# Ledger of designs, part 18: VH-VL binders against p08169r482to628

Target 1, 147 residues: p08169r482to628
Amino acid sequence: LLCGVSDGKQRFDLSALARHSELEQNWEAVDGSQREAEKKHFFINICHRVLQTGQARGCPEDAAVCAVDKNGSKNLGRFISSPTREKGNIQLSYSDGDECGGGQKIITNITLMCKPGDLESAPVLTTSRADGCFYEFEWRTAAACVL
Short names: E, the ipSAE of ESMFold2; O, the ipSAE of OpenDDE; V2, 0.75 times the mean of E and O plus 0.25 times the DockQ between their complexes.

## First folded at step 6 (VH-VL; framework fv_namilumab)

Design t3
Fold by ESMFold2-Fast, scan of step 6:
Structure t3 (fold): chain C 147 residues (1-147), chain A 121 residues (1-121), chain B 107 residues (1-107)
Amino acid sequence: as target 1 above (147 residues)
Amino acid sequence: QVQLVQSGAEVKKPGASVKVSCKAFGYTFTDYYLHWVRQAPGQGLEWVGWINPNSGGTNYAQKFKGRVTMTRDTSISTAYMELSRLRSDDTAVYYCARDLYDSSGYPFDYWGQGTMVTVSS
Amino acid sequence: DIQMTQSPSSVSASVGDRVTIACRASQSISSYLNWYQQRPGKAPQLLIYAASSLQSGVPSRFSGSGSGTDFTLTINSLQPEDFATYYCQQSYRIPYTFGGGTKLEIK
């Protein structure tokens, strides 16, 4: 996986968001569900697979986005597509996740929004499609700012 | 009434493959992960890997990657561990054990009776 | 991989004794530590999960404590059926790892 990226005119570097040691924790987003039994935890890593620690211990070893709930873990995406710039934001797409029915595999999109000085905020789940095949997150971070 | 029942003892020659089964009774098969743990004669416990029966997803210890395959058949609540290219040091009792992912500490709360696999020429 | 070290490797004791077994992890595992009892010729049985929680049906003479890297299993007033091998296990990180075992034998 590529961590430093250029869109031809402007460069951005996502390496500051990569977590690659057991002493670090994955980035985590919790769904807004008010039902404890259906609460999902989302573990995300950049330029690296999800760290298999704590609640994420059961995540597939090639997952870069992983959902954990009472039923175990799901791979929400393995391969990071080339980042694209849309209206000033960086969009990442993770594909080839677990089967979700009808011969489809799960895809996850993350929209990174520039927030100067902020490398500590975590992603927020914004969309969970009813068929379970598509997830979207928004993430405000200095890593999305132009270099 | 929760029970994990394993297949019977196997004797294999070096280079052969063995497939051990673990059939679950008394609970919803897809609600619990199934782990495989082995124990060589007179030795301690060694984790081999696990399977999530709901998704079919697996995770194997590095030592066994490329030689072990874990599968399941949800229609008969049975998990399988196949170990290939057997060596004499694969001689061990192989256990399956369940793990409730949504529990504290993720313990192996029920174990199968074990399957003795002997690898000899 | 997280290495689990048990001490002692064996202990001789008498019925009625209090026995303590130690387990140390090579890195912090929070409270993701479980204890198992294995009698000769039998599969292991869960005794304690999440460092200190007693499994249903296990006698109250068994207790566990600790967090982070240092854990203990205590058996108060040892009974004849307690002579067995005991294993600690971390479930914090893949691969799961077990301690080398502590054999509890009659003095």
Scores: ipSAE 0.008, ipTM 0.604, lowest interface PAE 9.9, mean pLDDT 85

Design t4 (at its last look DockQ between E and O 0.58; V2 from the best seeds 0.00; counts 0 for: pae E 15.1 > 2)
Fold by ESMFold2-Fast, scan of step 6:
Structure t4 (fold): chain C 147 residues (1-147), chain A 121 residues (1-121), chain B 107 residues (1-107)
Amino acid sequence: as target 1 above (147 residues)
Amino acid sequence: QVQLVQSGAEVKKPGASVKVSCKAFGYTFTDYYLHWVRQAPGQGLEWVGWINPNSGGTNYAQKFKGRVTMTRDTSISTAYMELSRLRSDDTAVYYCARDEYYDSYGFFDYWGQGTMVTVSS
Amino acid sequence: DIQMTQSPSSVSASVGDRVTIACRASQSISSYLNWYQQRPGKAPQLLIYAASSLQSGVPSRFSGSGSGTDFTLTINSLQPEDFATYYCQQSYRIPYTFGGGTKLEIK
């Protein structure tokens, strides 16, 4: 997969975060604010669908963000748009997730922030809207630094 | 005491359909996935698919897609597997088995006693 | 699909022997490997889950080890009731797949 964003003369390449094969693992975030029985585990991929392995084995085959909890797997969005640049950070938007009520579908946003030398860090959940229709993550990574 | 109790043996002709039941006792029916696994005489184990009793969501092995349907009735804690357009090579013991899906390792801790399905002309 | 290969297909042993059964996955499955015992005419029973965790009620002579692609089931001191067929199973990726089985026979 080719995935990146340009802002003026600066170029950013997110392909280092894309997990392509069964030998790789999804990026993972956990909602630490909930008790174990109510926790959601989030599996995320960049510019690629979630790998259906391990705890994510039951995730929808077209999900790029998937949540797993006691009720099963839920599609939190497909990667259907190009990355954008906002206020020095890179924005990823995943839309067209599962239905969440009122005719709405789940949307997930990830804000990528430059952290030189770090390609091993994971996304952190920052927003989980009470209606279950919107999730937001922050991710500090070298992939968000200018090339 | 946790127990999975399956329906009795069935004999069918090629082209017919069979519906096997699996009734759960001793636990909250909607907290565990139920899988179906078959075993032809003298052969090994083959995964057919699963049902999430809470949502009714299913996942079937590619080989059985279009021929298998899994359903459940939460009011009587019973899961069903219906296999249509039966062939002689569908002759097997069919097991239901319980999976703690949320536990992350997908092991089958309790199994039904098995239902023998014989397909012959 | 992930292919699971067991070796040997059969083994002959005596009571008191140490028996080892191997299971190999065609790709890495981390620790998503479970072992089942099946006696003739009976449903399989869980012995080991997550590669090395002993199921409650299973005798301590059974142990599992390995990760990734290579896994082993060991029976430390074989008892008469252990003569059965053993299956490994991966739950890392759908479809769940089983090894071909290892039949443990009395010598």
Scores: ipSAE 0.586, ipTM 0.855, lowest interface PAE 1.8, mean pLDDT 89
Fold by OpenDDE, look of step 7:
Structure t4 (fold): chain C 147 residues (1-147), chain A 121 residues (1-121), chain B 107 residues (1-107)
Amino acid sequence: as target 1 above (147 residues)
Amino acid sequence: QVQLVQSGAEVKKPGASVKVSCKAFGYTFTDYYLHWVRQAPGQGLEWVGWINPNSGGTNYAQKFKGRVTMTRDTSISTAYMELSRLRSDDTAVYYCARDEYYDSYGFFDYWGQGTMVTVSS
Amino acid sequence: DIQMTQSPSSVSASVGDRVTIACRASQSISSYLNWYQQRPGKAPQLLIYAASSLQSGVPSRFSGSGSGTDFTLTINSLQPEDFATYYCQQSYRIPYTFGGGTKLEIK
């Protein structure tokens, strides 16, 4: 799998967002859809599984996106598909998460939008479907800008 | 006050199973993870695993996977640890201990009094 | 697994002394390090969590410091009830692991 995407002559590389070393920290998303009182954490890694360290120490081994709350840890999707270019942005889809009913597995979409010069901002949770089967994150990052 | 009360000492033969209980008092049982830690006589502490009493989710040390089962009964605020296919080196005091887990650094602020499990032929 | 190494394994001291116990992790564990005290025949008790946070009810003579791989438990002005075995424990990764312990004995 690639940690980037090419669209014609334009190339995008998301490698700067990937956490490979266990000495690094996962990205923790800002929950824009739920109350902080729920104490739910969303950990994201790009093109790599979530590091099972710190607050994410109980996350499933194969999760690229992990949710942690009082009910435990959930796999919200795995990195099994390369990023794509869609509507001028970079689309990353993590699938094959935990089962969420009816034989369906959780899917997480991450829309990465170009923000020149910013490699420090965290992704934002924008959608959490009521059935728990789908999550969307928006991430404004320089990694989504053309090389 | 918060208190974890464990079941009494057990004497088992090799190959048998043992089930230790841990009853929680003084707090909401489902709000905290419960860990199990054992200590062989004169030895250090060894982490066995944890259970989330709310969901029933568990996480076991690799060493004990396949032999340990952690469960809970929320109606009586009691957690259980069952260890099967016992061997002599399973002889230890087994402790339950409380932890918030997902919103903490993973420390055990309250412990049970311990349950001595002796495995001998 | 993360290996936790305590030093010394045993130490003799007198009431009123200052004692320092070291704990080293085989890899960085940030501040996910806790200290416990265990008296003979008793369950461990939490002293310090998150490397340097004093547990409620624990005397202020106990303190913890460090981050990453090297941590220290300090006991200022030892009291008679402080003679016990002390353990460090990491909770940065599963499985949780403990140091081998440090037995603090009366000189």
Scores: ipSAE 0.869, ipTM 0.937, lowest interface PAE 0.4, mean pLDDT 95
Fold by ESMFold2, look of step 7:
Structure t4 (fold): chain C 147 residues (1-147), chain A 121 residues (1-121), chain B 107 residues (1-107)
Amino acid sequence: as target 1 above (147 residues)
Amino acid sequence: QVQLVQSGAEVKKPGASVKVSCKAFGYTFTDYYLHWVRQAPGQGLEWVGWINPNSGGTNYAQKFKGRVTMTRDTSISTAYMELSRLRSDDTAVYYCARDEYYDSYGFFDYWGQGTMVTVSS
Amino acid sequence: DIQMTQSPSSVSASVGDRVTIACRASQSISSYLNWYQQRPGKAPQLLIYAASSLQSGVPSRFSGSGSGTDFTLTINSLQPEDFATYYCQQSYRIPYTFGGGTKLEIK
């Protein structure tokens, strides 16, 4: 699979956000609506499975996004599709996550938006659907800018 | 009090299998990962793998994949480690150890008493 | 895999002495470093987690420091019960790995 997308004359490459090495850490988002002991943590990688390190050590091996709380960990989607262009942004859709009822499997979308000069950015949870089957993150980052 | 109680010592011949149990007391069994760590006589400690008692999910150190199986029975708060095709260098004390999954630093706060497994002809 | 190197392999010391034990990781493990004490014939017991946090019930004469690759366990004013083997362990990345141990012996 490719960690980028081309739109004829424009080229985008998200590989700078991928975490492969033992010296790196997953990207992280927290659902801030919960108490510290009951917080959900989201561990995120780009174009790669999450690294099983730190609090993500119990994540399913092939998860590209993993939710962790006191009840355990969930696979929120696998990297099995390349990024696409969507309305001027880059979308990465992770699918084939854990079962979430009604025969559905969890899907996570990450919308990456160009923000020149922002090298210390982080993804932000924007949607956590009540049925537990869909998650959405937004991420403003220099890595999403045209090459 | 949190306590992990393991099954008794085993003597096995090369090629056999052994299954060690670890029964948990004093806490909610499914809330904590359980790890297995072994120690050959006079040697240091070696991580074998973990099981998530809630889901049954496991992860094994590469050197044990294909020979180790970790399972659990949540109705009796008991975890198991089975090691097959035993050889003499599997002789060790096998410990189960509890891990606080949601702590930011991960550590083994409670250990079983250990189960000596001796593999000899 | 992350290799953990402890030094020294053994230390001879007297009651009241201060000793330090070093642990070095083959790559950065941030602060995911734990210390255990093991008496002969017994299971290990957690002393320090997250490099420097004392586990409940551990005497304050034990302290840990370091981050990244270099870590130290310090025991101030040794007591008779402190003569044991000490192990560091990284929990940064699977497979979790332990140092080779440091045996603390009475002179």
Scores: ipSAE 0.000, ipTM 0.558, lowest interface PAE 15.1, mean pLDDT 87
ESMFold2 (binder alone), look of step 7: mean pLDDT 93; pTM 0.949

Design t5
Fold by ESMFold2-Fast, scan of step 6:
Structure t5 (fold): chain C 147 residues (1-147), chain A 121 residues (1-121), chain B 107 residues (1-107)
Amino acid sequence: as target 1 above (147 residues)
Amino acid sequence: QVQLVQSGAEVKKPGASVKVSCKAFGYTFTDYYLHWVRQAPGQGLEWVGWINPNSGGTNYAQKFKGRVTMTRDTSISTAYMELSRLRSDDTAVYYCARDEGYYSYGFFDYWGQGTMVTVSS
Amino acid sequence: DIQMTQSPSSVSASVGDRVTIACRASQSISSYLNWYQQRPGKAPQLLIYAASSLQSGVPSRFSGSGSGTDFTLTINSLQPEDFATYYCQQSYRIPYTFGGGTKLEIK
């Protein structure tokens, strides 16, 4: 799969954020909850499944977003949607995660914002819906800047 | 205190199945992962897989996928490993071992006493 | 799979000696390295976790060091009860894998 977005004459390439090798690390965001035992660690990959290493070693083989806490791992979404543009930002949507109740499955959205020169910053959790069915992250990165 | 107590030795013929149990004492059963590790006579340690007793989720080594099934019964704090289509090279002591899970460094702090499974004709 | 190589496969030493056992991973495992002691006929026991953390109740003569691919277990002053086989184990990636073991014999 190609990992990019076009908007008229502008093009964006997200492949710089994809992690393929076991020598690389997943992108990680942490829930802001106070207690370590209550925290969720979120492991994210772009245009690729989560690497099953370190704390993510038990994540599902087909997860592109995975949450890990004291109770185990949850698949927060498989990479399924094409990137889109919204208000100058790039939007990614991961769907078909684990069951979360009421016949619903988890969906995760990531908003990528341009930060020139920075390919090392990580996503930040901005929304964790009370029903456990929806997660949203913001990510400032040079990969969201016009090529 | 913390103990993992396994079922007794089994002797099976090739092609049979064996189900080994591991009963947990002295801690909250659903707070820790349980792994199964085997050791053939005179050989080293080989990881078989793990179960999360809280969710029932499992992960198996590729070598055993399709032949191994791990389950648990939370009402009696017991985990099970069933290995099917047994071969003579499945002869080993099978251990269960406790692990704090993904957020830990994956170390096994308490082990069961082991269950000898002999596969012979 | 990550291959774990231990050296030596066996060693004979006298009480009071300092002994070292090496463990090498085929790829970087950060600090996801544990050491176990197994006495004949018994289940393994955890000695060291996270490469260098001493398990509660384990004598201070045992220590671990290293990160990435190269790790060492050291027994500072060997005691008779240290007769056993020692295994390193990586938990960085599934499947978990063990070294081939080092048999320590006290002369």
Scores: ipSAE 0.492, ipTM 0.834, lowest interface PAE 2.4, mean pLDDT 88

Design t6
Fold by ESMFold2-Fast, scan of step 6:
Structure t6 (fold): chain C 147 residues (1-147), chain A 119 residues (1-119), chain B 107 residues (1-107)
Amino acid sequence: as target 1 above (147 residues)
Amino acid sequence: QVQLVQSGAEVKKPGASVKVSCKAFGYTFTDYYLHWVRQAPGQGLEWVGWINPNSGGTNYAQKFKGRVTMTRDTSISTAYMELSRLRSDDTAVYYCAREGYSYGFFDYWGQGTMVTVSS
Amino acid sequence: DIQMTQSPSSVSASVGDRVTIACRASQSISSYLNWYQQRPGKAPQLLIYAASSLQSGVPSRFSGSGSGTDFTLTINSLQPEDFATYYCQQSYRIPYTFGGGTKLEIK
């Protein structure tokens, strides 16, 4: 599984965004559209499972995107597909999350966009489909810039 | 409606510091980077730096490192730019601007704050 | 730092004219090129992002083209309200840099 994308001439290395140890923290996003009691906290890792630390301790061991709210934790997808380049951005697709109804499993997409000089930014939730089966995030980061 | 509202004009003596505010309305303050751009009278646009309102992380243009500090207060959706050790050539209109989600474009700008540095 | 060179520095044109402004980057910036309009005494306004994408609410007479190092802003049929200074900007690398500006004066 590649932790990056190459189109032959340009290579994008996402390893700077991967978190590997208990001393590190997951990347985090929150659903800003809800009151605090109703908000989901999202824990995300790149090229690796979510670290089971802090609030993410209860996340499934195979989740790479995990949502935590008052009802517990939920697997929003696994890192089982290599990143791709799409429309000038880097696309990450996390599939095989928890069951969400109708025989479907949750899928999360993250679009990485070039942000020169920034390796410390966090993903932002842009889409939460009403059926709970699909999530989208945008993430501005230097890891998505051509070097 | 998205709007960035900046503090009023300032007149400072050389060596002083100035702190300009930029208050955000109509969107989630922590979801968008804010940039500071200045423009000296009759001159072009010059990038000063950015702040990530969610993390508080910053990145400054080399010429301003050591003199500029960018901060924010998420409870009132306000970003600040403080420039110290002011010189006459710091006289400019200072703008805050919101960065859109792709390609680093500035989709909304504050009205600008005139900072005049004179003896 | 990436240097952005804009040409011409000023241009005089009549209402109805087609005006072209050029912007050159000192190194390849892919499509990370944005165009802004600044009317006298006002803050800049976004016209075009990603080299060729028209911002919502901007009249279709404005268009952008180019990639890599050479970029163009075109105003197809100049209107009186287009009297302004135009700036290109790269967001490919830190620091973000702007062109020197092109002043568009109605003849």
Scores: ipSAE 0.000, ipTM 0.528, lowest interface PAE 14.7, mean pLDDT 86

Design t7
Fold by ESMFold2-Fast, scan of step 6:
Structure t7 (fold): chain C 147 residues (1-147), chain A 121 residues (1-121), chain B 107 residues (1-107)
Amino acid sequence: as target 1 above (147 residues)
Amino acid sequence: QVQLVQSGAEVKKPGASVKVSCKAFGYTFTDYYLHWVRQAPGQGLEWVGWINPNSGGTNYAQKFKGRVTMTRDTSISTAYMELSRLRSDDTAVYYCARDLEGYSYGFFDYWGQGTMVTVSS
Amino acid sequence: DIQMTQSPSSVSASVGDRVTIACRASQSISSYLNWYQQRPGKAPQLLIYAASSLQSGVPSRFSGSGSGTDFTLTINSLQPEDFATYYCQQSYRIPYTFGGGTKLEIK
């Protein structure tokens, strides 16, 4: 998977957010469910598939974003688009997730926002569409800052 | 009362296949993963694979890929493990066991009684 | 695959004794470690999950401790029904792997 690109004026490199080994942990976000047994946990990786460890051990081998709840795991996107820079932020799109009804497949978007010095903050779920076909996250990280 | 009930003992020739069943009682069948674990006579425990009864999704240990198939029938709350191209070293007791929940620490809280599979010439 | 090593492979003890069984993982598994008891001719049963959580219905004389790579199962005051084989198991990464077992025998 593609970790960085240049728009001809500014460069950025997301490789610092990639988790490669089973000694590392996936990036994790949760939904707003009040009861722990009902929470959906989201495991995310950058430029790499989700690590199949801990709570994500059952995620599909080709998932780059995976949701895990009481009833198992779901692939929220296996293909990642090239990162793009829009209005100072970096956009990532994950496509070709599991089927979600009506012939549609799940798509996940992540908006990365520059936060100098911070490579340890995690993504936050901002949108979970009612039909289950679209998820959106925001992530504040130094990896989104101009090189 | 939670219970997993397995099919009876099987004796097979090398090269044959065996299909073991595991019927679930006392809980919602689709809420828990089912694992298969085997134990050769006098030996320790070896994980074979799991099935998610809700989705039908499976995951097999590399050693068994290409020879094992796990399926389920939700209408009768039954899971199946089929092992093909049997060898003498497949002789073991095969257990089914449930995983408490999909996001759990992955522990087996209830086990079937086991099915003895003997592979001999 | 994560290798699980148990020690000792067997231990002889008397009713009322305190027994300790060790389990070591070849890499860090956080707290994804479970302990099972198996009596001869029977299926294993869960004793401890998540390294230190006692399964409902299991007597309080059983306890688990540890994290990362080194784990311990302790039985404080042995009862006659405790003479069995004990297995540790990691669930941090697939494939799930078990220790070689520790047989607890009457002295």
Scores: ipSAE 0.474, ipTM 0.820, lowest interface PAE 2.5, mean pLDDT 88

Design t8
Fold by ESMFold2-Fast, scan of step 6:
Parts: C-alpha cells; sequence; structure tokens
Structure t8 (fold): chain C 147 residues (1-147), chain A 121 residues (1-121), chain B 107 residues (1-107)
C-alpha cells in the first residue's frame, strides 16, 4: 500500500502525517455534539495503524481509526486501500472496522484538503451516521498539497 | 460486591495445555477489559495480555504470541486464558484483573485470587 | 517495550517511619503510572492510579507523585499491615509493564 497519489503531472505524499514512532502521538478528533462524559474521542493515523498509547492503548492492533468513549474502544476501519483523488481532494477510505449491525462493518472516510504551510491542524468529524456504520472527517493540511 | 473468581490450581506435564477461567460478579462484564498477569514463585509481575469482553478482541505480549489464547463467554460473564506447549518456566500464579476500557488512565482495580499452575515432570 | 525500574529492591523500616519508593520509566509515560501492594499469599491491590490519585478505601498515608519518567510512592507513618511488596506499573503503552518490586520489611 502507498501513502500517496500520483496521476499525470500531480503527485501527493501523505507520509508527513503518518506516525510510526512510539514517541509520537496519534491525531485526535472529538465529537463536539455530545456531553463531555459521553463524548467519543477519535484516534487517527494516516497510512498506518493507530499507536496504542495513552487513551488509545486499548485500541485494536489493526485499527487506523479508533473511537474511545466511556464504554471502550471500537475499530472504525483499517488501512487496506491506498489513498485516491476525489473531487480535487485526497481521500483515505478505511474499511473493515468492527461490526455495526446487519452484517455491516464500519467504514471511515477522511478527506484531506490542501492548506499551504499548515502541518499542525487536526482532523474534524463531519459525519457520524445514525446507524454507527459510517464516519467522515475533513482535514485541512499542507500534506495534501501537490509536491 | 465486585469480584473476579478464578478456577482452581492445576498441575501439568511439559508440552500440555492449561485453561484458566475468571468469572466476573457485581458489574457489567462487557464494560471492562480483563487482563491476565502472571507471577513465578518469588518473582515479580508479568503482563500476558488482555481481552475486550464486548468485541472478543485480544492483545498478547510478544513472548506469548502463538501459545496463548484468550476467550470469553458473555452469557456466564467468564473469561478464559489457555496457554499451550507448557514449559517448566511457565510455573506461576496466573491472575485476571479488570481495567476500565473507556477513556481513562487505565489501572487494575480488582484482581482475581490467582490460579497456581505448576508445570513439572 | 517500556522498562520500569524500581529502587530500592528492599527496605527495612519500623512502624511510624516515612518510606519512599522510586519508579523510573525508560521513556515518558505522562501520568499513566499505577502503584500496587501485594501481601504474602494474596493478589495485588491497587493503591494509586494516574500517578497521584488515591484509590477508594486506601488509607491517606499513601501518596504518589511524579510525571513523565520519575515517580515516587510515599507511605507516611508506616503501619504493621504495610509490610508487603510494592509494584509500579505503566499503562501508557501496550504491553503493560511492571517494576521489579520493592519489598518492605520490618526492622
Amino acid sequence: as target 1 above (147 residues)
Amino acid sequence: QVQLVQSGAEVKKPGASVKVSCKAFGYTFTDYYLHWVRQAPGQGLEWVGWINPNSGGTNYAQKFKGRVTMTRDTSISTAYMELSRLRSDDTAVYYCARDYEGYSYGFFDYWGQGTMVTVSS
Amino acid sequence: DIQMTQSPSSVSASVGDRVTIACRASQSISSYLNWYQQRPGKAPQLLIYAASSLQSGVPSRFSGSGSGTDFTLTINSLQPEDFATYYCQQSYRIPYTFGGGTKLEIK
């Protein structure tokens, strides 16, 4: 699997957002729509499984997105397909997460948008489908800019 | 009234397998991870692995991968640890302990009484 | 794996003494540090979690401090039931790891 997209003259490399070292931290997003005690915290890695550190220590070994709340952790999808271009942006689709009912497994999409100079921003939750089977995040970052 | 009650002592031959149980009382079984920790006679504590009783997901210390299997039965609030291809240096007291699986600092607040597993010829 | 080093390995003390036990992590673990007491023939019991939080039901003479790599357990005014082995444990990263233990013995 690749941590980038190349089509024609444009090349994109997301490796600056991938966290491999035990000394690094996962990226984190929070569902701001819920009460503090009931919030889900989302731990995210790019092109790599989440690091099992801190609040994400209980996350499944193969999760690339992991949700943690008062009741435990869930695998929201695995890094098993390369990034693609979607409507001028870069999309990562993490699939084969935990079961969510009706024989379905959780899928998470992350849309990365170019923001020159910004490597310090974090992903933002934009969709949490009512059935619990689908999540979407947006991330504005210089790592999504053309090389 | 929270308790973790483990199965009784076992004596096994080298090469055999042992399966230790840990039955939970007084709380919602699926709300907490269960960890297994062992202690050889006169020695310190060594983490073996954990099971998420809700999902059945597990994580094992590298040393035990391929020899340990952790399972659970939610209908009877019981977790199991099976260790195969036993060696004399597997002789230890095996403890189960519960850990909050939610957004927390993690700690083992309740422990089972321990199960002595002796591996000898 | 994160290595946890405890010092001393053993300490002799008298009832009424103040005792301190140190624990060092091989890398920063923030405040993900727990202390357990183990009496002979018994399972370990949680004393302190998150470096400094006293577990419910544990006497106030026990306290924990530290963050990052260096941590201390303090027992003020030692009591007869405190003669036991003490273990630190990190819960920052899988695998969870324990210190080698400190045996507190009567003088």
Scores: ipSAE 0.550, ipTM 0.827, lowest interface PAE 1.8, mean pLDDT 90

Design t9
Fold by ESMFold2-Fast, scan of step 6:
Structure t9 (fold): chain C 147 residues (1-147), chain A 120 residues (1-120), chain B 107 residues (1-107)
Amino acid sequence: as target 1 above (147 residues)
Amino acid sequence: QVQLVQSGAEVKKPGASVKVSCKAFGYTFTDYYLHWVRQAPGQGLEWVGWINPNSGGTNYAQKFKGRVTMTRDTSISTAYMELSRLRSDDTAVYYCARDEGWSYGYFDYWGQGTMVTVSS
Amino acid sequence: DIQMTQSPSSVSASVGDRVTIACRASQSISSYLNWYQQRPGKAPQLLIYAASSLQSGVPSRFSGSGSGTDFTLTINSLQPEDFATYYCQQSYRIPYTFGGGTKLEIK
């Protein structure tokens, strides 16, 4: 599993977004649609599982995207596929999350968009499907810019 | 109004199992994690594990994995901790304690404690 | 596991004294630090959570400070009922871990 993607024309390296140390924090998604008291907190890591620290301390060891609220933690997917390029952006797909609805497992997609000079901005939740089985995030970051 | 009430003292022989209960009053049982913390005589506090009463999901300290099982019964707002293959060094007061489970993980209410004595 | 070290392990003080107890984490725990008071024969009671937040019903003479690795519990103008054992606790990472305790004794 590569922490990047190359199409022969351009190379992208996501390693700058990977959090490996317990001295570092997970990336936390901003929930744009929910009130503070009702929202889930989304913890995300790139090329690595979420760090089991802070509000993510109860997340499963195999989760790379984890949602946390008063009812507990939920595995929103594992980082088990290499990043791909789609429509000018980089797409990350996290699969094999917790069971949801009738026999399905949660899948999360993150679309990374180039923002030169920015390695500190966090992902933003853009889709939370009503059945709880699918999540989408957008993330503007210099890691999505061509090298 | 918020109260955690634990079962009474237990005396067990080495190799036996003990099951301690913790009944919650004065709040919505499924809204808060419940932790188990023990204290051997004259010693400090040691975290055993937690249960999420809503999902039934658990997390145990490595030292107790394979010997401890945490469960709950939402119909009577009661959590249970069962510790098997008891050793004399399991002698301790066992506390249940409530936290919010996701924010800062502090224990705002504690049960009165259950003394478990393991001796032959 | 994150190790929590309390100092001192015991302190002798008089009613009216200002007492300070220190707690150090083996790694940064941000503000995921809680303080508990345990009176003899009783269950622990929450005093301070999130390093500096006073629990409802706890007297204002208790205060907490610090972040990262170094934390302090302060008791201003010690009262007779404050003679107890105090524990710090981190909830930053599982397993949750406690300091060894500080026994507050009458001088």
Scores: ipSAE 0.563, ipTM 0.846, lowest interface PAE 1.9, mean pLDDT 89

